# Designs tried in a protein design chat: VH-VL binders against Flagellar assembly factor FliW (fliW). Part 6

Target 1, 154 residues: Flagellar assembly factor FliW (fliW), of Carboxydothermus hydrogenoformans (q3adg3)
Amino acid sequence: MFILRLFSPAFGEIEADESQIFSFPEGLPGFSHLKKFLLIRHRDNSPFFFLIAIDEPEIYFILIEPSRLLADYHVELSCEQQGLLHLSEETPVLSLNIVRIPPEAKEMIINLKAPVVFNLQEKIARQIILDADYPVRYPIPLSKVKEKADAGTK

## First folded at step 19 (VH-VL)

Design k35 (from r2 with heavy chain S106T)
Fold by OpenDDE, fold request of step 20:
Structure k35 (fold): chain C 154 residues (1-154), chain A 126 residues (1-126), chain B 103 residues (1-103)
Amino acid sequence: as target 1 above (154 residues)
Amino acid sequence: QVQLQQSGPGLVKPSQTLSLTCAISGDSVSSREAAWNWIRQSPSRGLEWLGRTYYRSNWYNDYAESVKSRITINPDTSKNQFSLQLNSVTPEDTAVYYCARDLYETGNYYGAFDIWGQGTMVTVSS
Amino acid sequence: DIQMTQSPSSLSASVGDRVTITCRTSQRINSYLHWYQQKPGKAPKLLIYAVSTLQSGVPSRFSGSGSGTDFTLTISSLQPEDFATYYCQQSDTFGQGTKVEIK
């Protein structure tokens, strides 16, 4: 079993399984040269994830599962987009969205227009700009996240 | 407020090197979230992106294929500026040159340009 | 290379008019589309980014829509200060521009 060990200034020493490593063939916008990322769930049952660049561990993104917060948010990919990720009906997929959480803010901002879609089978991922008219800036009160987390533990 | 101030000569002879500088205020050339671009505009070619420089954990450059062999974009962290060098210019390089910043929102890069310099008209003539 | 075609290249309109500009791309790419306004002797100004998001300070009469290869900029009620040239942009490629002139 391959274990990745890296140091991130934000997270310290990280040990991860190879199953948590994803290739981004096109990188991410603004980081096109970064092709390998580590995906880590924040904690058990948390809707938050961290996406850490393996080659530059200083670079990381905060991701969220909006489906846990937004019942009406659905990621629909075109056939072409599915092809880019080698998706089929049987392919296990994880869809996460980049979220901004300003330290003094009472709300977080989610990009709903462009989810990061993970092919869990082939371990490839891409940020996909959806055709649907979703906002790139969707504010959500942080209190809603806390409420959902507390409700899930009961 | 972020501002870009351009400087450089407006006249260059054919086969010489076009050189421009873009001074940054209110942001850092080495900001891990920023990207700094050169774009030119002419009646014949319209708006044309030429290239960018940006810092993450390393410095990176992207250049347009049309000028890749002749272009260099360099950051200067000591002066908080970045420059454009375009070698072997011809009259086809006559244009208004702009420096510009990529729009970014922590974690999101849209590929838009939100801050622009004032522009510099550069004429290539003998 | 992506080709971007705006329609029309120019139009004449009056204050208060609804103005619609179309931007068509030669192929679908996984990049956002943006709109700029440019006045003579000035740099382009970002109006709309990511298809439909209004840039800070831009009036609400401006809106953007579209997907795939077809995008639209709409000015709901043209104002005197809106007479300018408008450009779409995607993946470092710009449209040829649409000049909005006073009728």
Scores: ipSAE 0.903, ipTM 0.950, lowest interface PAE 0.5, mean pLDDT 94
Fold by OpenDDE, fold request of step 20:
Structure k35 (fold): chain C 154 residues (1-154), chain A 126 residues (1-126), chain B 103 residues (1-103)
Amino acid sequence: as target 1 above (154 residues)
Amino acid sequence: QVQLQQSGPGLVKPSQTLSLTCAISGDSVSSREAAWNWIRQSPSRGLEWLGRTYYRSNWYNDYAESVKSRITINPDTSKNQFSLQLNSVTPEDTAVYYCARDLYETGNYYGAFDIWGQGTMVTVSS
Amino acid sequence: DIQMTQSPSSLSASVGDRVTITCRTSQRINSYLHWYQQKPGKAPKLLIYAVSTLQSGVPSRFSGSGSGTDFTLTISSLQPEDFATYYCQQSDTFGQGTKVEIK
């Protein structure tokens, strides 16, 4: 079994399975040259993920599963967008959103307009700008998220 | 407050190299979240993005296809600035040139330009 | 190459008027649409980014909407300082501009 070993200044030594590696053919906005990322869940059953650039492990993103926090948030992709990710009705998909967590903030800010969508079968992903009128800045109390993250580890 | 200050000659002869500099204050040219651009404006071509330079863990450049063969954008970390070089200029390169920063919010890049230099009129004439 | 077409290219309006500017793209791409204001002799100023988010310091009378290939900038009540040229931008490509003039 293929095991990826990398060192990230933020996370230290990381060992990951090949199943956690995703290709971003277009990279991410602001990081178009980075094409391979490691997706790691923060903790068991945590809504938080880390997306770490394999070629530059200094670069990472914090992602969150908004479905666990926002019952009314639904990611709808157009046929064209589905095509970009090779999605079908049978394709297992993970949708995560970039989150900003300021150090002293009582709330985090989620980009709901542009989720990162993962094709779990082909191991490709892309940040997709939704047609729906979602905000790029959606504040959520940190207390609400921490409770869910901690509950998932118990 | 982030500011961009441009400098360079306003007159260039045909076939010569256009050279401009953009000095950064309030931010770093080597910020892992920033990207630094050159954009020009003319009556004939409107607003035209030319290229950018940015640092992540390495330095990267993106160039517009229209000028890719003639353009170089270089950062100078010691002076906290970046430059534009456009080779083999013609009268078609006459324009107001702007340096600009990409808008970024930690983790989010929108492709917008939030900070602009004051602009430099560059005339290509014999 | 993506083409950005604004409509109208110019318009005349009075203070207090509702002004609407449209930006149409030649194709749908996975990039945000942005709006700028430019006054004579000045650099463009970012007004709206990511279709509908106001840049800091921009008055609430400005709004943006749209999706796909059709986007709109709206000024709910035109003010004297709003007479300028407006540009849409997507993926490093700019529209040709819309000049808002005093009637």
Scores: ipSAE 0.903, ipTM 0.950, lowest interface PAE 0.5, mean pLDDT 94
Fold by ESMFold2, fold request of step 20:
Structure k35 (fold): chain C 154 residues (1-154), chain A 126 residues (1-126), chain B 103 residues (1-103)
Amino acid sequence: as target 1 above (154 residues)
Amino acid sequence: QVQLQQSGPGLVKPSQTLSLTCAISGDSVSSREAAWNWIRQSPSRGLEWLGRTYYRSNWYNDYAESVKSRITINPDTSKNQFSLQLNSVTPEDTAVYYCARDLYETGNYYGAFDIWGQGTMVTVSS
Amino acid sequence: DIQMTQSPSSLSASVGDRVTITCRTSQRINSYLHWYQQKPGKAPKLLIYAVSTLQSGVPSRFSGSGSGTDFTLTISSLQPEDFATYYCQQSDTFGQGTKVEIK
């Protein structure tokens, strides 16, 4: 079990193991050079995650698990897209979406068109642009996020 | 608002180096969220992306395969600008050259160009 | 690499007309499609990014749609300032342009 140690200006000192590291063969748009990221959950029952570039930890993304907030949102990958991620019927998958949270804290804005899809077995991930007509700018009130987070904690 | 101002010669002889500069106002060439591009337009080939330079924690360049062996794009942080050098030009390099910035929305890059320079007509002729 | 073909290459229309321009790519790629407007002597202007999202300041008469390899730009009621050449773009490739002229 290898413990990864890194410093991030936003998160300070971080210790993580290899199970939290994902390979991004094509990086992310605007960051094609970054091939490895650390995925951490904000807290155990939070829909939020942080995706931190291992080689350049100043760079990070805020991700959300939209299924907890948007019952009608479904990620459907083509056969070609499934192949790019080495997915089979039994492969455990996590799908997260990039979100912006303005300092005013009224709404967050989710890119529903292009989820980041993680193969949890092989530890590879890609941002996939869906065929479905989802928006790249989907606003959601932060009050709705708070209500769902509170309801999920027993 | 962010603005891009181009400068450089409009006439270049064959086999010489085409050299253009794009000055940035309202943003920084070293912004960790920006990317700075050169695009050209000619009647025969239309709009053609040439390459980009950008800073994250290091400086990076991406170049179009068609010009990769002849192109260099360099930032100049002290002057807040970036340049295009295209070596060994021929009359086929005659075009209007534009600098442009990638559209970005914190964490999202779409590959669109939202801010453009005014354009520089460059003629390659003896 | 990919080829992008716009249809039609040119069209004539009157103020108030609905105008539809299509962009077809030779293969699907994992990248967004964008639309630009260009007037003579000016740089291209971004109209629509990521298929259907209007750039700030762009009138709502412009709309975009499509997926896979087929994409459409629609101008619901053509205005005098809309006579221009329109380009689609995906990744580092641009379409050949569609010139919208006064009928």
Scores: ipSAE 0.741, ipTM 0.888, lowest interface PAE 1.0, mean pLDDT 89
Fold by ESMFold2, fold request of step 20:
Structure k35 (fold): chain C 154 residues (1-154), chain A 126 residues (1-126), chain B 103 residues (1-103)
Amino acid sequence: as target 1 above (154 residues)
Amino acid sequence: QVQLQQSGPGLVKPSQTLSLTCAISGDSVSSREAAWNWIRQSPSRGLEWLGRTYYRSNWYNDYAESVKSRITINPDTSKNQFSLQLNSVTPEDTAVYYCARDLYETGNYYGAFDIWGQGTMVTVSS
Amino acid sequence: DIQMTQSPSSLSASVGDRVTITCRTSQRINSYLHWYQQKPGKAPKLLIYAVSTLQSGVPSRFSGSGSGTDFTLTISSLQPEDFATYYCQQSDTFGQGTKVEIK
């Protein structure tokens, strides 16, 4: 493995290994020029992740693992979408959703319509727009996130 | 409240350069969340996206294939505006030209245009 | 090379009517579909983004649906201010427009 060192205004000095680096062939919407991102879990057993642009580390996204909070949320990819991510039945996959927390809000807003899907074997990822009728603006109370995290520790 | 105000000449002679300006109020042209577009509308081709400029860690431009050899979009941070230059115009470039901002919600770009300028009718004729 | 076709290109309707406009794309792309309203002499106004999300200030009589290559805009009860031209948009491409006129 290779140790990566970079500086981010939001996170300071970051030291990570190559296994945390993902290639985004199309970048992300609004950031199509950014092709490589560092994925960092917020802390052990947290549903939150940070996705940090390696070439422009002042740019980052907050992601959440929705399966820990939303039992009925299912990511189903078309055959074409699976092909774009080089997915087969045995490929390890991680699906995360962009979340934002408006200033002074007690809620976070999750984009359930368009998860970021990671091929953990080949280290590629894409934001995929699902066919299912999920909202791009799904509010969830921040207290619900703390409740789930506390329950998970017991 | 973000508003876009367009300016520029409404009559341009063939083979000359079409030049328009879009002034921004309530936001910054160098906002790391924004992207600034030019779109035109004509009876023959309808609404047609021409290109955009935006700042992230540097300035970037995206141009439509149909005009990429003739178009330039530049920001002016001191005046808080962005411009359109379209070279070598023909009567087929006659249209209403709009500037527009991408809809952005922290971390989510949808590719929609939520704020538009008032439009500038540009006629290309002798 | 994506082509977008709206149906119908024009329609006549009365106040109170339910109006449905469709947008069909030549192929599926990984981008959101949006709807705009335009009145004569004015810029387009965003109505619905990401298929079904109403823009702030848009009346609830407007709704959007669809997936893949087929999308619809519905006006549940047409009002006098709704006589306009409607456009779909996906990525950098716009539909040709649907003009809604009073019968």
Scores: ipSAE 0.735, ipTM 0.889, lowest interface PAE 1.1, mean pLDDT 89

Design k35 (from r2 with heavy chain S106T)
Fold by OpenDDE, fold request of step 20:
Structure k35 (fold): chain C 154 residues (1-154), chain A 126 residues (1-126), chain B 103 residues (1-103)
Amino acid sequence: as target 1 above (154 residues)
Amino acid sequence: QVQLQQSGPGLVKPSQTLSLTCAISGDSVSSREAAWNWIRQSPSRGLEWLGRTYYRSNWYNDYAESVKSRITINPDTSKNQFSLQLNSVTPEDTAVYYCARDLYETGNYYGAFDIWGQGTMVTVSS
Amino acid sequence: DIQMTQSPSSLSASVGDRVTITCRTSQRINSYLHWYQQKPGKAPKLLIYAVSTLQSGVPSRFSGSGSGTDFTLTISSLQPEDFATYYCQQSDTFGQGTKVEIK
């Protein structure tokens, strides 16, 4: 089993398997040069993920699984967008959204307009700008997230 | 408040190098979230993005294909500024040049420019 | 290279008018569209980013919408200070501009 070992200032020493490595052919906005990322779940059953740049482990993103928080949020990809990710009906997909958690904030801000979509089979991912009129700034109280995270562990 | 202050000559002779500087206040040229751009505007070409420089864990540059062979954008961390050098200028390079910052919201980069310098009219003439 | 075409290139309107400017891209790309306002002798000012989000300090009479290759900037009630040139932008490419003039 291939094990990736990297050091991130934010996380320390990280060990991950190959299944957690994703290629971003276009990188991420503002980080177009970064093509490989490590995806790790914050905790078991946590809606939070960390997306860590493998080549520059200092760079990471906080992602959240909005489906666990927002019942009415649906990621609909166009055929073209599906093509970009090599998605088929049978392709296992993970959709996560970039979240900002300001220090000492009572709320987090989720970008619902542009989820990061992961093809779990081919291990490729992209941030996709949805056609749907979702906000790039959707505030959610942190308390609500904690409650759901705790409920999921029970 | 973030401000960009441009400086440099407004007149350049053909074949010479256009040089401009953009001084940053209220932000850092080496901010891992920022990107610093040069954009020019002319009646003939409209608004034209020329390139950017930005720091993550390394310094990066992106340049427009139209000027890639002639352009250099360099940060100066000691002065908290970045510069534009455009070599071998021609009258076609006559324009108002702007420095600008990419809009960023921690983790989100939209590709917009939220802060602009005052602009510098550069005329290429013999 | 993406081409961006604004429509109209210019328009005349009166204070209080609803103004709509369209921006069409030559191809669909996975990038946000933004709108700027520019007045003579001034740098462009970001109005709307990410299709529909108002930049801080921008009046609510400005709105943006659209997807794919078709985008719209709307001024619900034109004010005297709104007479300017407006630009759309996507992926480091700008539209040719739309000049909003007083009728």
Scores: ipSAE 0.903, ipTM 0.950, lowest interface PAE 0.5, mean pLDDT 94
Fold by OpenDDE, last read:
Structure k35 (fold): chain C 154 residues (1-154), chain A 126 residues (1-126), chain B 103 residues (1-103)
Amino acid sequence: as target 1 above (154 residues)
Amino acid sequence: QVQLQQSGPGLVKPSQTLSLTCAISGDSVSSREAAWNWIRQSPSRGLEWLGRTYYRSNWYNDYAESVKSRITINPDTSKNQFSLQLNSVTPEDTAVYYCARDLYETGNYYGAFDIWGQGTMVTVSS
Amino acid sequence: DIQMTQSPSSLSASVGDRVTITCRTSQRINSYLHWYQQKPGKAPKLLIYAVSTLQSGVPSRFSGSGSGTDFTLTISSLQPEDFATYYCQQSDTFGQGTKVEIK
């Protein structure tokens, strides 16, 4: 079993399974040279994830699972977009969104226009710009996230 | 307030090297949240992106295919600036050259340019 | 290479008019579309980024929409200061521009 060990200034020493490593063939916007990322859930049942660049562990993103917070948010991919991710109807998929949590802020800002979509079977992922008219800046109170994180354990 | 101030000669002879500098104020050339670009504009070619330099944990460069073999963009952290060098220029390289910053917002890069230099007209002529 | 075509290349309008500019790309790519305003002798100014988000300080009379290969910039009520050339941009490619002139 392949185990990845890396040090991130933000997280310290990290040990992860190969199943948590995803290839980003095109990288991420502004980080096109970074092709491999580690995906870690913040806590059990937490809607938050960390996406850490393996080659540059100083670089990381906070992601959130918006489906747990926004009932009306649906990620619909075109056939072309599905093809880019090698998605089929049977492919397990995780869709997460980049979120910014300013220090001491009471709200977070989520990009709903461009989720990061993970093919959990082939371990490939891409940030996909949706056709739907979603905002790139969607503010959500942090208090709502905490409440739902606790409710998800029921 | 972030500002970009360009400098460099406005006249270059054919086959010589075009050199421009963009001085940054209010931001850092080595900011992990920034990318620094050169874009030119001419009546014949319109707006044309030439390339960028940016720092994450390392320095990176992206160049347009049209100028890739002739272009170099270098950061100078000591002066908080970045430069453009375009080798073997021809009259087709005559344009107004702009330096510009990538827009970064709420953890996202969009591929837009939010801050621009004042522009420098560069004429390639014998 | 992606080709970006704006329509029209130029238009004449009056103050108060609704103006719509279209930007069509030769192919669909996974990149945001942006709009710029440029006045003579000045650098382009970012107006709208990520298809529909107004840049800070941009009046609400400007709006952007679209998806796939078809995008639009709309000025709901043209003001005197809006006479300029507008450009769409996707990835590192710009449209040819649309000049909005006074009628």
Scores: ipSAE 0.898, ipTM 0.949, lowest interface PAE 0.5, mean pLDDT 94
Fold by ESMFold2, last read:
Structure k35 (fold): chain C 154 residues (1-154), chain A 126 residues (1-126), chain B 103 residues (1-103)
Amino acid sequence: as target 1 above (154 residues)
Amino acid sequence: QVQLQQSGPGLVKPSQTLSLTCAISGDSVSSREAAWNWIRQSPSRGLEWLGRTYYRSNWYNDYAESVKSRITINPDTSKNQFSLQLNSVTPEDTAVYYCARDLYETGNYYGAFDIWGQGTMVTVSS
Amino acid sequence: DIQMTQSPSSLSASVGDRVTITCRTSQRINSYLHWYQQKPGKAPKLLIYAVSTLQSGVPSRFSGSGSGTDFTLTISSLQPEDFATYYCQQSDTFGQGTKVEIK
């Protein structure tokens, strides 16, 4: 496959496959000028991902797949929202949420209201604001993340 | 504590350029997380977003379509401020002009304005 | 081109009343809805962002709700200092305002 090579201050030299590159037609809020991002999983079995701007690799976001930590969290897209992402019933989809982890914090803060939704077939992604009344600031203890990760290896 | 202090003339003649300045204290105009906006308010049009300037790895500007051909917003890092220039003004540009900062939380930008300047009434007349 | 209409345009209420202000948009857009309070001679003040999140320092009697094209700001027990004009905002568009007058 196509090999992407770039340098990021936070990650050093990165070599990645074209399948990890996504087009963001509207960018992200506050970064509307950035239209292409590289999605990297932290490691196998980790709920964390990094989303790195290809044109400005010093800019990145930490994302989490909440399904392993929050069983009752459901991403339901309207027909209009599905259209924005070119989704059909068979389209493989990944939904991740922006998280911030303050230094030395006991908690991480997840934006549950607005997941970043990835069309894995067409390689298009958008941040989608859900109709459901989820908070934009959802704290979760870091101990809960460690507990789930350890349980998954048994 | 972040504060925005506006300055500039309150009276401008038609066809001239409206110029305003917003001084920032408690934050930096080149903050990689901030965005710096101009918004105006008139009785006939209400609140109207005009544009913004912001720094990430480079400087960027976004302008409202209604004024895009006439507006310029520039940062001044040495004075820690940003300016509004609106060319070829008419009486319809008469308004109270505000500078404002975007609300942000690391990685999250909501499109709300959490810090506002005090406002400057600008009248465009002969 | 999004049209935002607040209802009512003005209202009069007594101290202690529950006040509800609505914001209706002409179509759904992928942006957060926010609420501001503006008192005469002052800049707007952010009350609620992202539909329902209360800004720091804002009294808990203020709350927000809604989705799609219909959003609501509620003041659970109106106080004398709540005399003001209230604006909704989504993306780069503001509502026309709702003036709240204390009887």
Scores: ipSAE 0.720, ipTM 0.883, lowest interface PAE 1.1, mean pLDDT 89
Fold by ESMFold2, last read:
Structure k35 (fold): chain C 154 residues (1-154), chain A 126 residues (1-126), chain B 103 residues (1-103)
Amino acid sequence: as target 1 above (154 residues)
Amino acid sequence: QVQLQQSGPGLVKPSQTLSLTCAISGDSVSSREAAWNWIRQSPSRGLEWLGRTYYRSNWYNDYAESVKSRITINPDTSKNQFSLQLNSVTPEDTAVYYCARDLYETGNYYGAFDIWGQGTMVTVSS
Amino acid sequence: DIQMTQSPSSLSASVGDRVTITCRTSQRINSYLHWYQQKPGKAPKLLIYAVSTLQSGVPSRFSGSGSGTDFTLTISSLQPEDFATYYCQQSDTFGQGTKVEIK
């Protein structure tokens, strides 16, 4: 097994294995040069993840698992989009959304229109723009996130 | 508020280099949230994106395939500007040239251009 | 290469009319679609980004919709200041434009 070690100004020393590394063939919009990212869950039972650029670890994104907060949110990919991710019926998939927290805001803003979709078998990922009419700016109170996260602990 | 001001010659002879600059006020060319583009417009070809320069942890460029062999876009942090150089021009390079900034909302780049320079008409003729 | 075709290429309409402009791509692109307004002698102005989100300062009579390869810009009640050419854009490609003339 291989252990990746890197330093991130925001996270300090990080150790991870190959299972946490994803290839982004097109990078992310605005960051097309970054092809490899490390995906770390914030902590057990947290809906938050961090996506850290391996080649430039000062650059990272905050992602949220929307299914734990938004029961009506569904990621439906077209046949072409499934092909871009090498997906078949049996392929395990993880879908996460970029979130931002404006300064001094009591809410976070989720891009529901364009989830980051991970092929967990081949370890590739892409940001996919959905056909469904979801907003790129979906506000949700931070208090609601804490309430849902606390319900998942014992 | 952010503004872009272009400068450069409006007449260039064939085979020479077209050179334009775009001065930025209200933002920094080295802002980690921004990307700085050149786009041109002609009656025959419409609007064409040419390329961009941007800083993240390093400086990067993206160039349109149609001009990749002839184009250079450089930032100038000391003057807070970025430039366009297009080599070996022909009359088909006659166009209005615009500089523009990408729209950015923390972690989300949409690929839209929200701030534009005033435009510079460049004619390539003998 | 991705072709983007706007329909119609030009139109004439009266103040108060509902105007609809369509942008069609030759295939799906994994990027957002945007709309611009351009008046003669001026740079394009961003109206709508990410299909349907209005840019700040854009009047609410403008709206956008669509998905996949088909997108629409609508002006619900045309005003004299809306005389312009409208462009769609996706990724690094622009549509050829739709000229709107006020009768």
Scores: ipSAE 0.661, ipTM 0.861, lowest interface PAE 1.2, mean pLDDT 89

